# Miniprotein binders against Uroporphyrinogen decarboxylase 1, chloroplastic (HEME1): the designs that were tried, part 23

Target 1, 365 residues: Uroporphyrinogen decarboxylase 1, chloroplastic (HEME1), of Arabidopsis thaliana (Mouse-ear cress) (q93zb6)
Amino acid sequence: SSSSSDPLLVKAAKGQAISRPPAWMMRQAGRYMAVYQKLAKKHPSFRERSENTDLIVEISLQPWQAFRPDGVIIFSDILTPLPAFGVPFDIEEVKGPVIQSPIRTEEDMKRLHPIDFEKLQFVGDSLKILRREVGEHAAVLGFVGAPWTIATYIVEGGTTRTYTVIKNMCHTAPDVLRALLSHLTKAITEYVVYQVEHGAHCIQIFDSWGGQLTPEMWERWSKPYIEEIIHAVKKRCPDTPIVFYINGNGGLLERMKGTGADVIGLDWTVDMADGRRRLGSEVSVQGNVDPAYLFSPLPALTEEIERVVKCAGPKGHILNLGHGVLVGTPEEAVAHFFETARNLDYQTLFQNHVPAEKAEPELVV
Below, E stands for the ipSAE of ESMFold2; O stands for the ipSAE of OpenDDE; V2 stands for 0.75 times the mean of E and O plus 0.25 times the DockQ between their complexes.

## First folded at step 15 (miniprotein)

Design u2 (at its last look DockQ between E and O 0.68; V2 from the best seeds 0.00; counts 0 for: pTM E .753 < .8, other shape alone 9.102 > 2.5)
Fold by ESMFold2, look of step 15:
Structure u2 (fold): chain B 365 residues (1-365), chain A 97 residues (1-97)
Amino acid sequence: as target 1 above (365 residues)
Amino acid sequence: SPEEYAKLLAEFLKEGDLAQRLAELLARFWQLVDEIRRLMREGVSPEEIQRLLDEIEKLFEELENIATQLGDPELAEDIYELFMYIMLLLQSLQSRE
């Protein structure tokens, strides 16, 4: 189901005919912007910036004010809901996120409880305000981390490059890990619905560390839980598209399609033409400009945007980077990206494109 | 170029000698990215892949140390994003094996 008042991004996610691709960027609000740095000097606590309604709204709207993207994603973190179901964390100046009491055993799991939305009112309040502020001009996006990714943080105790503890648990304590993933699946499902009920037009699921698994391990330890989330959310929120993104997803595309997501987000290493061919035309795609192009001369950036859009085709495409915005990205390049997207017109861009008609010899019946 | 990027980033960070060192390390990051792209065009040996892995690890140990000295957890997250970027690039090179 759709309406004529749906934002462009929602229409694209649903595969509707539109005149240009909507555009937004993963990590579009952040330290690459001077206005963010000024705000961060006034409010040096990251927890305050990510958990105070007024600051969340101001930060989320900074890229809207500067660039007018077709999507405004709430300034938040995939770890934000953790204290609401029994996993407190700190933001240490040296280490970043730290989970002082990881969950690795059955005894540790006794600390978990059902998600408590009284601890997440700032998320709901912020989404409502963002919905009112952007109106019909942009989609408001909420997001969550996938159960595997969240479990990795909880088991490892923070950010990791090795994943040693959780990978070992897959073999030595699989029942405990499955129970953790099942708890997270329920909590994340409710958190998605909460965000939709408070104003999100579209939800992105990040399996940020899913690409660190072999395809077989991903099918075993991540996919079933993502499928459960998507299934439950589609029943309760049938008008809300779900975007699914994995960092490092070139070997997983067909498997990701099997989750039932409305939109598959491609990372920048995937050739968009190949990704579209592998996924087919019945699911939408998001992405996938290499963020390094934001450091290139502006004409080269224009050419790459046009190449990606041509490869993705005129239906079911949300233009994005295939990665989050990188540190040091020039604001002028981001502005140029959005200006280029706004000025695209599918009719003009595809004017010399004629789908090949297959000639079939006449057959005697 | 890597040198031009390093100078631009040093201005962006505005943090004296530590910012200068960070900018130098990020120039090395982009030099490695350019080398991986060259090897994607020219072909690569398993020995070259291992060398690149070792250089990436050393580079990111230094970058993380700078973030630690600055006491900036958001910079640490930015460095992690760079790590994911270059590792995905290297993975693309390895998949040609």
Scores: ipSAE 0.638, ipTM 0.801, lowest interface PAE 1.3, mean pLDDT 88
Fold by OpenDDE base, look of step 15:
Structure u2 (fold): chain B 365 residues (1-365), chain A 97 residues (1-97)
Amino acid sequence: as target 1 above (365 residues)
Amino acid sequence: SPEEYAKLLAEFLKEGDLAQRLAELLARFWQLVDEIRRLMREGVSPEEIQRLLDEIEKLFEELENIATQLGDPELAEDIYELFMYIMLLLQSLQSRE
């Protein structure tokens, strides 16, 4: 009985039979929208916009009102929980997120404490309101950063291009880094559960920096902590699909499958049909239109959406970009993307697709 | 277009000169994207990859400097997304060799 009322996106994540792929976009709320620009002029602080319930709800609903996506992600940041477990950060005008006091030693680790949800009420309240506002018409999406990604910000003191400090800590202070990653794993697990309890239908884990590791380093320093989160969340929230996304994941797909995520998010550099072959039928996929196609003529965008959807196949696909909406994206192109997605029908798209018969390997006797 | 975005951003930030320079740099970004995509079809040398890396680094140093002067942390994030995009594109070029 419970499965019939699931949002289209949740059904897709679970690999259930549906008529079309659900669609949403990473960074679907943002400055490319005129309504967001007007709001951001009125409320110029990013922290004001991302830490106030009314503003979070308003911003998160701007794409919902304009485009009717099948997923409504909460407007937030992966760093939002940091102050709640003892890591203050600022968004500096120049550098983006800045952590004034990086954690690099055992002494620095003493500043960390269990996550305090009294400091995160604006997230919980926003998710409850979003769940009410979208009703059964969309999935409310929560999200978190992966432990390695969050640890990178904490250790580097903000955004980095080289990852030099954290990569060095893998060799020079591995016990400190393991302690940090283990602390973050616990905090993020509780934060995921908190988001689900407040109305998230689905959770995305972003390991944005995980793609900058070698496959071997990723298996050692990122994967175990993601597996721990997913296992703990699935035990507490068995009906909540987990999407796992890494930017630059083409070399990691087989390893990502091992995490226990229900959906693997593909970046736009991965061929969707190749990704499906490599991941197999037991895991759903998300993506993976190149965000640059939103700058293309609308017919070319339509053709690319249809190509990606056909390559993904009629089950377990969440249509998305392979990366976030880029700055300067035309709002009309985003509107066209969602309109195209709503008008897709799997029966029409696959009517002439004879399933490629699995050529049984002829056993050469 | 990058130019239309820069005009919108200029109107947003009330910084006309910086917004024009931002438009020029965003136009250069898309030119580099197109160049990398061309080289993905034609083939590339290690020396050309290094040239592209150096040009990308310089471009993003200038973009970050503009974001700095504008005092816009959201622009800094948007610029960082562009950096991740073009670096992923360049990595995909390198993986095909």
Scores: ipSAE 0.620, ipTM 0.846, lowest interface PAE 0.8, mean pLDDT 90
ESMFold2 (binder alone), look of step 15: mean pLDDT 78; pTM 0.709

Design u3 (at its last look DockQ between E and O 0.59; V2 from the best seeds 0.00; counts 0 for: pae E 1.54 > 1.5, pTM O .620 < .8, other shape alone 5.478 > 2.5, SAP 71.018 > 70)
Fold by ESMFold2, look of step 15:
Structure u3 (fold): chain B 365 residues (1-365), chain A 93 residues (1-93)
Amino acid sequence: as target 1 above (365 residues)
Amino acid sequence: DPEELAEYLKEGDLAQRLLELLQRFWQLVDEIRRLMREGVSPEEIQRLLDEIEKLFEELENIATQLGDPELAEDIYELFMYIMLLLQSLQSRE
């Protein structure tokens, strides 16, 4: 019942003294695992796999059973909450997520409503079960997409490489876009609190498309809404760390710190020593092994893990990839990553310093 | 059953083609890493962009023929990875 009983990952996020970095991986459950492929053949609908409590729990625990990561993230999608506030979506075989009724005008905005947790019971139930299953051995993580990232899907109607509609909307209908982002901010805030209340120890915010914005555009269209989420969540859930990750974040690190996140996730293109210097020691970091190293000989992977950990320092580091696990990644490499992390010892790695002076002399009596 | 055999062989051909394209992806990643160490010209950057476009058009076509949205998502993750790598090469200049 004390902070000393927190999972290792939570302690790292809060900058507490620990003996090794906790580790988990973005996309640690997925098609690279044979057990997942077998389950997906039996249950071919992604919506079923991501919205059925029993399947969510089974999938989320697959990497736990195989690798014993220090974090277990719920199997879900950043789009999962959308129907709960008025934005239904489909998963098409070819296109992936499709939003048949995009929101681009004031009239479209009428379809939005406050988030309805009756439609998200499978998330809450799954988090409670995951918390029970891992016990004190790992942190349970929930996650959300940032408002800008979610807005790109809602405005574009699906995944795009160009973002043409939402970029044009910044100029042609900025008041509608701001209203959309504000609605999303409120819905996402409540969804974060919901996940915490149902068992999550830690929440990761993904701004998957934020790194493709110029820093000025990111400051205008993404940062204020993320900052609002973090502020509200820290008031309502003061013991819950927030990890903030942007894909392609090298030009944004100092601005990301300004959001108030407890942990800044670095992508793999950022040199960890440089990222640590730019962010300072008062915020924790997550990352940032290049996922390509999982395709390397295992000794090379070990060396890179150790290099990253040395660069991040012995305080405030959550070991992770700087990207999601890539298709075709060998399961043996993932197992090696987690075994390496479990066997690290900061004292050995940093060669613990002890004072050279003598003990206080004993008085003659 | 000859109908079952024909479908199995068709999927095997697409799977082999996918493997070959993934090998080409990693060869391209290795080439970009080499150029990061050795230096690169704007003409080489444009050539790499063109090769990435051709590669991902073929990968997306495979995902379309298989009708697999998770594979399409995996391909998109590869695209994000290699584009970040290429951006790092460009900023090095």
Scores: ipSAE 0.612, ipTM 0.817, lowest interface PAE 1.5, mean pLDDT 88
Fold by OpenDDE base, look of step 15:
Structure u3 (fold): chain B 365 residues (1-365), chain A 93 residues (1-93)
Amino acid sequence: as target 1 above (365 residues)
Amino acid sequence: DPEELAEYLKEGDLAQRLLELLQRFWQLVDEIRRLMREGVSPEEIQRLLDEIEKLFEELENIATQLGDPELAEDIYELFMYIMLLLQSLQSRE
């Protein structure tokens, strides 16, 4: 039962009638904000900031205080759960995430164990506090990495540009890779449920590296595990919308529709109207303003926001960027984005627009 | 402001170099967007890829010297952005 009290973002995700699109940004808490930079100088460790309840809450609320987005995503990392299931990692100043002991063999798989939520209490406590602080004014967003994306870090030993080790394992050690992906699917499923139980209104699944696969390889190695997560979560948490995002998803949209996600996140290289046609009316969309428009004159940013919103149509749209906020983005541009979003009205935007679906083909007699 | 990012980075010289590289990144983005309109040769794509790889190696080296893991993530996001832009070029040919 859709409670009348659902946040605007949850209503949009469910395709409910609302007056405007809800808005949030990927990486809306980050270094482009002076308040974040000041906090990061005080607490220089990323792991300190992302694994301490008070810091997580403070950082997650920085965009809330400045811009009042319709979505407040928890400040965390997709790798945060790794130590809780037997994969320690470090964030090196240079290399980003480093997994000192990659998993590539059946012997390496013996290090994995079920997810231990005692090690993730800071995530649960942070979500509870965020839910209290935003009240009915925003949705609290949780997130996870997809099994393929997490497996890529674990197999490669950190960030990769080539994906050569994991792509090779698809052929040389497919049983080991399937075992890893199956273990991750279970751990991530429990972690999604844990986030929902602690106050997440909506969950985003990031398959950041899924776009680097061929469509056939993605259907074989990523999609089945995402479908398993979404199915299990929908059974346990039926009222929680799931957003599914892949960076570089233009070739995968029809395949993404099959996952059971309520919302498909579009990157900025996808035409929003094309994305809507390809996905159909049964799934909501998120996105997809190019992050580079935040460096454009504010009138051009307004026009692009309005264009994207008009292309998405008056239902089942969550306004976002097609990618994260870029470093050096002006805070004023982000403020303007959220102000523009709050001032949108679907009745005004669509008053003179016949929906493109009702262009009856003029029968040229 | 790139200058505020520079002031954030304790070492003024590295911060200034980071700014120069970010400016070069935006120039490359504009060049790619121009080429998307005009058409691109495979040789021009390869030239841009080589220049982008070099730019990101320099950015990663600066992130290294600054000891800033979030800068490494920000650089990675820039890389993913430009790679997505390049992929969109290749899909239109």
Scores: ipSAE 0.389, ipTM 0.732, lowest interface PAE 1.2, mean pLDDT 88
ESMFold2 (binder alone), look of step 15: mean pLDDT 79; pTM 0.722

Design u4 (at its last look DockQ between E and O 0.74; V2 from the best seeds 0.00; counts 0 for: pTM E .749 < .8, other shape alone 10.268 > 2.5, SAP 73.456 > 70)
Fold by OpenDDE base, look of step 15:
Structure u4 (fold): chain B 365 residues (1-365), chain A 98 residues (1-98)
Amino acid sequence: as target 1 above (365 residues)
Amino acid sequence: SPEELAKELAEYLKEGSDLLQRLAELLLRFWQLVDEIRRLMREGVSPEEIQRLLDEIEKLFEELENIATQLGDPELAEDIYELFMYIMLLLQSLQSRE
């Protein structure tokens, strides 16, 4: 049921008629904000900031207070659930996430257990508070990592540039890797449902490392597990839109179809009009302004936002960046982005645009 | 310009130690590489030039990671990683057009 009370972002995700695109940014809470830096100096541990309810809520609301985005994503990490299913990790100052005991064998797999939500109460409590604080003015966004992306961290022991261990396991230990991916699929499914039950209006799935696979390897090792999650979530939470994002998805767009995602997130290297043509009308799109435009003169940023919005068309678009906000981004540019988005009107933008859809080539028989 | 962007990034980082100045210099070099890649997307590129760029990017990020290390700033390491993903995506887009 299209409740008239759905947030603008949820309406866009469902392809409903609205007056403007909703806007949010990946990494909209982060170091580029002076208020975030001030908080991070008081609470220097990333795990402290991401695993404490009060800090999660405060950080998640910093963009809400400053910019009034149409989406408020919970401040968290895709690795946050790892300790809750038997994979401890640390965040080291240099290396980022470090998994001290990688899982690479059947014996290592015995460390995994079902997800324990008592260890994730700070996520649930934060989502409830965020839902209360934003009211009907924004969508609360939850998120998870895709099984392949999470498995990459677990198998590699942290961040990797080469993906050599996990790519080798596809050939040398495929049964172990399938068992890991299947375990992660179950845990992530339950974690998505948990986030929805605690107040997430929409969920984003990040397959951040899926773009580093060949299209064939992605269809074999990532896609089936994402389809399983989306199918299970849609059965339990039928009214919750799912956004599916891969960084470097330009070669995968056609393959991302059929996953059951309501929205495909585009990176900034994809032309928005090409992305729309390739994806078709049955799926919404998110994105895809190049984060580097936030360092451009404000008139050039406005022009690029308008270009992207016009290329996306008047339905099923969530305005975003094609990737996260970069370090050193001016707060004024982010403010201008959201102000521009709020001032857009589809009637004005498309008054003279015949939708390009009617160029079906007449097959001259 | 990439240089103006890097100066703004450098000014944003200037309130700190000799390490933050070095970080600003490396971020300047990052944006210069982004502009070089964007130029090569227009002019064409050889496989040897792509490999040169890859080697320079890897070295740049090793130096950035070493600075993040010395600063004791794990969030800077994530920010550096986002920059790495950004430029690698740009470079992959260059390779896919050949």
Scores: ipSAE 0.429, ipTM 0.774, lowest interface PAE 1.1, mean pLDDT 89
Fold by ESMFold2, look of step 15:
Structure u4 (fold): chain B 365 residues (1-365), chain A 98 residues (1-98)
Amino acid sequence: as target 1 above (365 residues)
Amino acid sequence: SPEELAKELAEYLKEGSDLLQRLAELLLRFWQLVDEIRRLMREGVSPEEIQRLLDEIEKLFEELENIATQLGDPELAEDIYELFMYIMLLLQSLQSRE
């Protein structure tokens, strides 16, 4: 096949032979960068920054310009598609995202409708521009929230640390919750396909709250809907890898593999060698440098990157943090992370032979 | 180290507003708490120490969220949430030491 023209990240996700791990960072565009702070002062509305095509593109490309990551993720939010299927939200100064009309009853469900991509043209337009701007030097990543995670926001009415309403709803109104999750599954499936059709090389599914469920509850209320999304997307977009990440996923790894994702993202508390062993060779891994190492002396950061890469093995690894970039992270450390990754060579690191016919040329940045 | 960098940031931000100064102090407390949890991972922990850590985390993040509210900065609130996820995962890892 024509996989030799794929970006390095796509090749790694598919388990193909490559010369080094691709690297990107969750939250790689953001307030830790001076250039972002300047733009955010000029455009203080987060909705504008996340919903205006020109701003999305500028922000998404800031880490590309500074660090040349192997993946450029669209600057967006997991809540971005909600108005497109009938769940408007506001960004409040005091509370952040607020859903003024939560969905908790059968009557509330009537506000839902099929996803309307006319309301999401800024996503599609931004992805097309990003694809053109980075060329074949990086993969463009789209992303979605998993149905359980999105449902928590819709049911709770915003961000919460307790999730009391949706947890109770599992018992008091399970049929309504299943109907909500089913609607979200359909909407999110179409939104993934939309992002792929508009330029995304790879899609990451975030189940941000999956790690807070017991494994049995996760199997009941999250996994089936993620599995349905992945299976539908792989049929419609067979060349597009899917990365699946949960915060706090050490007890879920084998269950996550069962969703059919191409790549399992490991959080930083999982030992990479153990995670690799538990997942086996049929799925790729992403991660999992502890973000606290970005605050360490650069030699210690280098050592940890090399340790993680050795533990993950020379095949099927996307180097990343095992978490999003933390506030206050020095830009110098982020630059060092990407320079270290770019200069790795599996042949040297593992003392293994990589056939020249299968090796990808090093990306020039 | 994270603690040393946090101390340097705190000294720099002392020239800022009272709210930014308080934010820097709370971020220092965050990293000190992270360091304590890492120490307990090596040495072992009692159920009472776990409860104390939970209480300290709750108080810390209540104050951080209040600072983000007073600053009117929803992106800071997102950053604080990322810190919360980090330390809760660290604490969960401590509880489930095999």
Scores: ipSAE 0.621, ipTM 0.796, lowest interface PAE 1.5, mean pLDDT 87
ESMFold2 (binder alone), look of step 15: mean pLDDT 79; pTM 0.725

## First folded at step 16 (miniprotein)

Design t3 (from t2 with S77L L82E; at its last look DockQ between E and O 0.89; V2 from the best seeds 0.72)
Fold by OpenDDE base, look of step 16:
Structure t3 (fold): chain B 365 residues (1-365), chain A 82 residues (1-82)
Amino acid sequence: as target 1 above (365 residues)
Amino acid sequence: SDLTQRLEELLQRFWQLVEEIYRLMEEGVSPEEIQRLLDEIEKLFEELENIATQLGDPELAEDIYELFMYIMLLLQLLQSRE
């Protein structure tokens, strides 16, 4: 039942008729905000900020307080669930995320266990609080990393530019890699359901490293596991929209549609009208303003927002950036983005776009 | 600090490279210019990562990585227009 009570973002994701696109930004809570910088100075550990309920809630609500987005994503990391299924990690000052004990062998796989939600209570509690704080005014967004993306960190032992170890495992240890991806698929599926049960209205799946694969390798090593997650989640949580995003997805759009996601996130390199043509009417789109426009004069930002919204059309669009908010982005530009989005009206934007009525061929009787 | 000042200079150079790539999308580009841009981007990000390292700021390292992903996508978009 399309409950009249769904947040605007959920209605958009479901392709329902609404008056304007809902808006949120990837990395909308972050260092570009002075309030975040002050909090981060007070709590310098990223793990402390991302694994404490009060800090998660405070940070997640910073954009809500400042800008009133239509989506409030939980402040977390895609790696947050790793310790809960047997993969400890640290965030080192120099290297970012470091996995001290990479998984590369069948023996290493024995360290993995089912996801333990007692270790993730801070996520569940945070989502419940966020759901209460935003009420009906926004969607609470959960998120996860895709199995391939998470496996990349686990196999490489952290961030990588070359993906040399995991790409090599595709050939040298394919059974180990498939076992890892299958384990991650189960853990991530349960974690998505857990987030929904604790108050997420919508879930985004990030396959951040999926864009570094050839289309063929992505279809072999990423897509099947994403399809499994989406299928399992849809069975358990049929009313929860799933957004699927890959960074650098221009070559993957048709393949991404095949996953069963309700919304495909477009990066800024994709033409929105082309993306709509390629994806068709059965899937919603998210995006895709270039983050660099937040450094442009506000009138140029307004024009680009209107362009993207017009290209997307009056249904099944979630307005976002094509990528995360960049460092040094002016808070005023982010404020203007959300204000512009709130002031959009589809009737006004499309009034002059009467689709040319296909003149019914006059049946010359 | 000298490191903070150098970080600001490198971030300015990043935006100059972004503007150059956008200009080249309109004017056209040669394969040699693309290689020059690749080499400049690699050098810029080596230095940015080294500064993030010296500052002991993991969030800066993430922010720098986002900038890297951004400009590499932009460069890929430039290459796809040839």
Scores: ipSAE 0.646, ipTM 0.878, lowest interface PAE 0.8, mean pLDDT 92
Fold by ESMFold2, look of step 16:
Structure t3 (fold): chain B 365 residues (1-365), chain A 82 residues (1-82)
Amino acid sequence: as target 1 above (365 residues)
Amino acid sequence: SDLTQRLEELLQRFWQLVEEIYRLMEEGVSPEEIQRLLDEIEKLFEELENIATQLGDPELAEDIYELFMYIMLLLQLLQSRE
């Protein structure tokens, strides 16, 4: 039916045999690039940059044009869909994103409505253009925030380091919080499907604030809603891999596997060999080069990339950082990361003998 | 600008602190050194956040938040070796 085969990233996500790991970077478009800084001076409103189709496409393609990653993620924000289901937000100079009318009570919940894709046409249009522009050479990625992370923004009214309002709400108004999480689950599910239908090859779920929960709290307040999203999306979009990433996820890996995600993203503090053993062979992994290596001499960066890839093994690995790109990262280092990844060859990398009791079985094609 | 120069100085201090944490991972660390690192991180990010506020740049503030999350996770890794 399709005139093209799946992109390399999609094949890796599905655990198919490939000759090298695909690579992309979380936050690969951004202020570390001179071309982005120039565009941002010309268009200083973040809402304009993230909500204007032409700007979204230009920004999303900047790392593609410079580095040729195997994935091109849409320039967007996890908060972008909020106005489409009744939660307007602003970007303030000091506070960043602010939700002026938080949802904390049953009465507040009445402001919510089903997601309205007329308010999100710029996302769909941008994804279609990105799909056309990169052709068969890269996967187009969409993304969403997990219900707990989104609920935290909505309840707190913005970013937080303490989470005090939503954590208190777990005790004082648990039925309201569960209703909010359930509404978000439905809205996010539809938003994932929308992105797939408009061109995304793969969707990443970010639970950016999930790593701040104890494992028991995460199991109660985040995991069930992520699991519901993934199950619904797999039914409606069976060919679309889902990547799941939590900041600070070392204590949660086995629990994250239980969501049914196709790919588990590892943060950089997890030993990749250990993460692979803990997760087993039925799920793929993404990650997890420490972003500090982008500030190292280039030979040291090469060696670390090769170490991570060797530890992940030749099957089911999407090479990435274990964190978003940090401000001040040299563009030369990012270019080198992608050049190194493109020139890897699993046959060459794994040619050395290893003791049989510690070796993974070789794949026979 | 003066603020931009100060930001660069603070980012250099950030990376010096990261380098120190990696060194302590190799040599071992005491609870007193952990507390010193926490105090220095708090002071550094107070200054970084003040610069972002004065520049009125929410995207820079997000970048500073990402640096904070990185170094706090790094410090947690150091603590697990204590």
Scores: ipSAE 0.667, ipTM 0.880, lowest interface PAE 1.2, mean pLDDT 89
ESMFold2 (binder alone), look of step 16: mean pLDDT 86; pTM 0.827

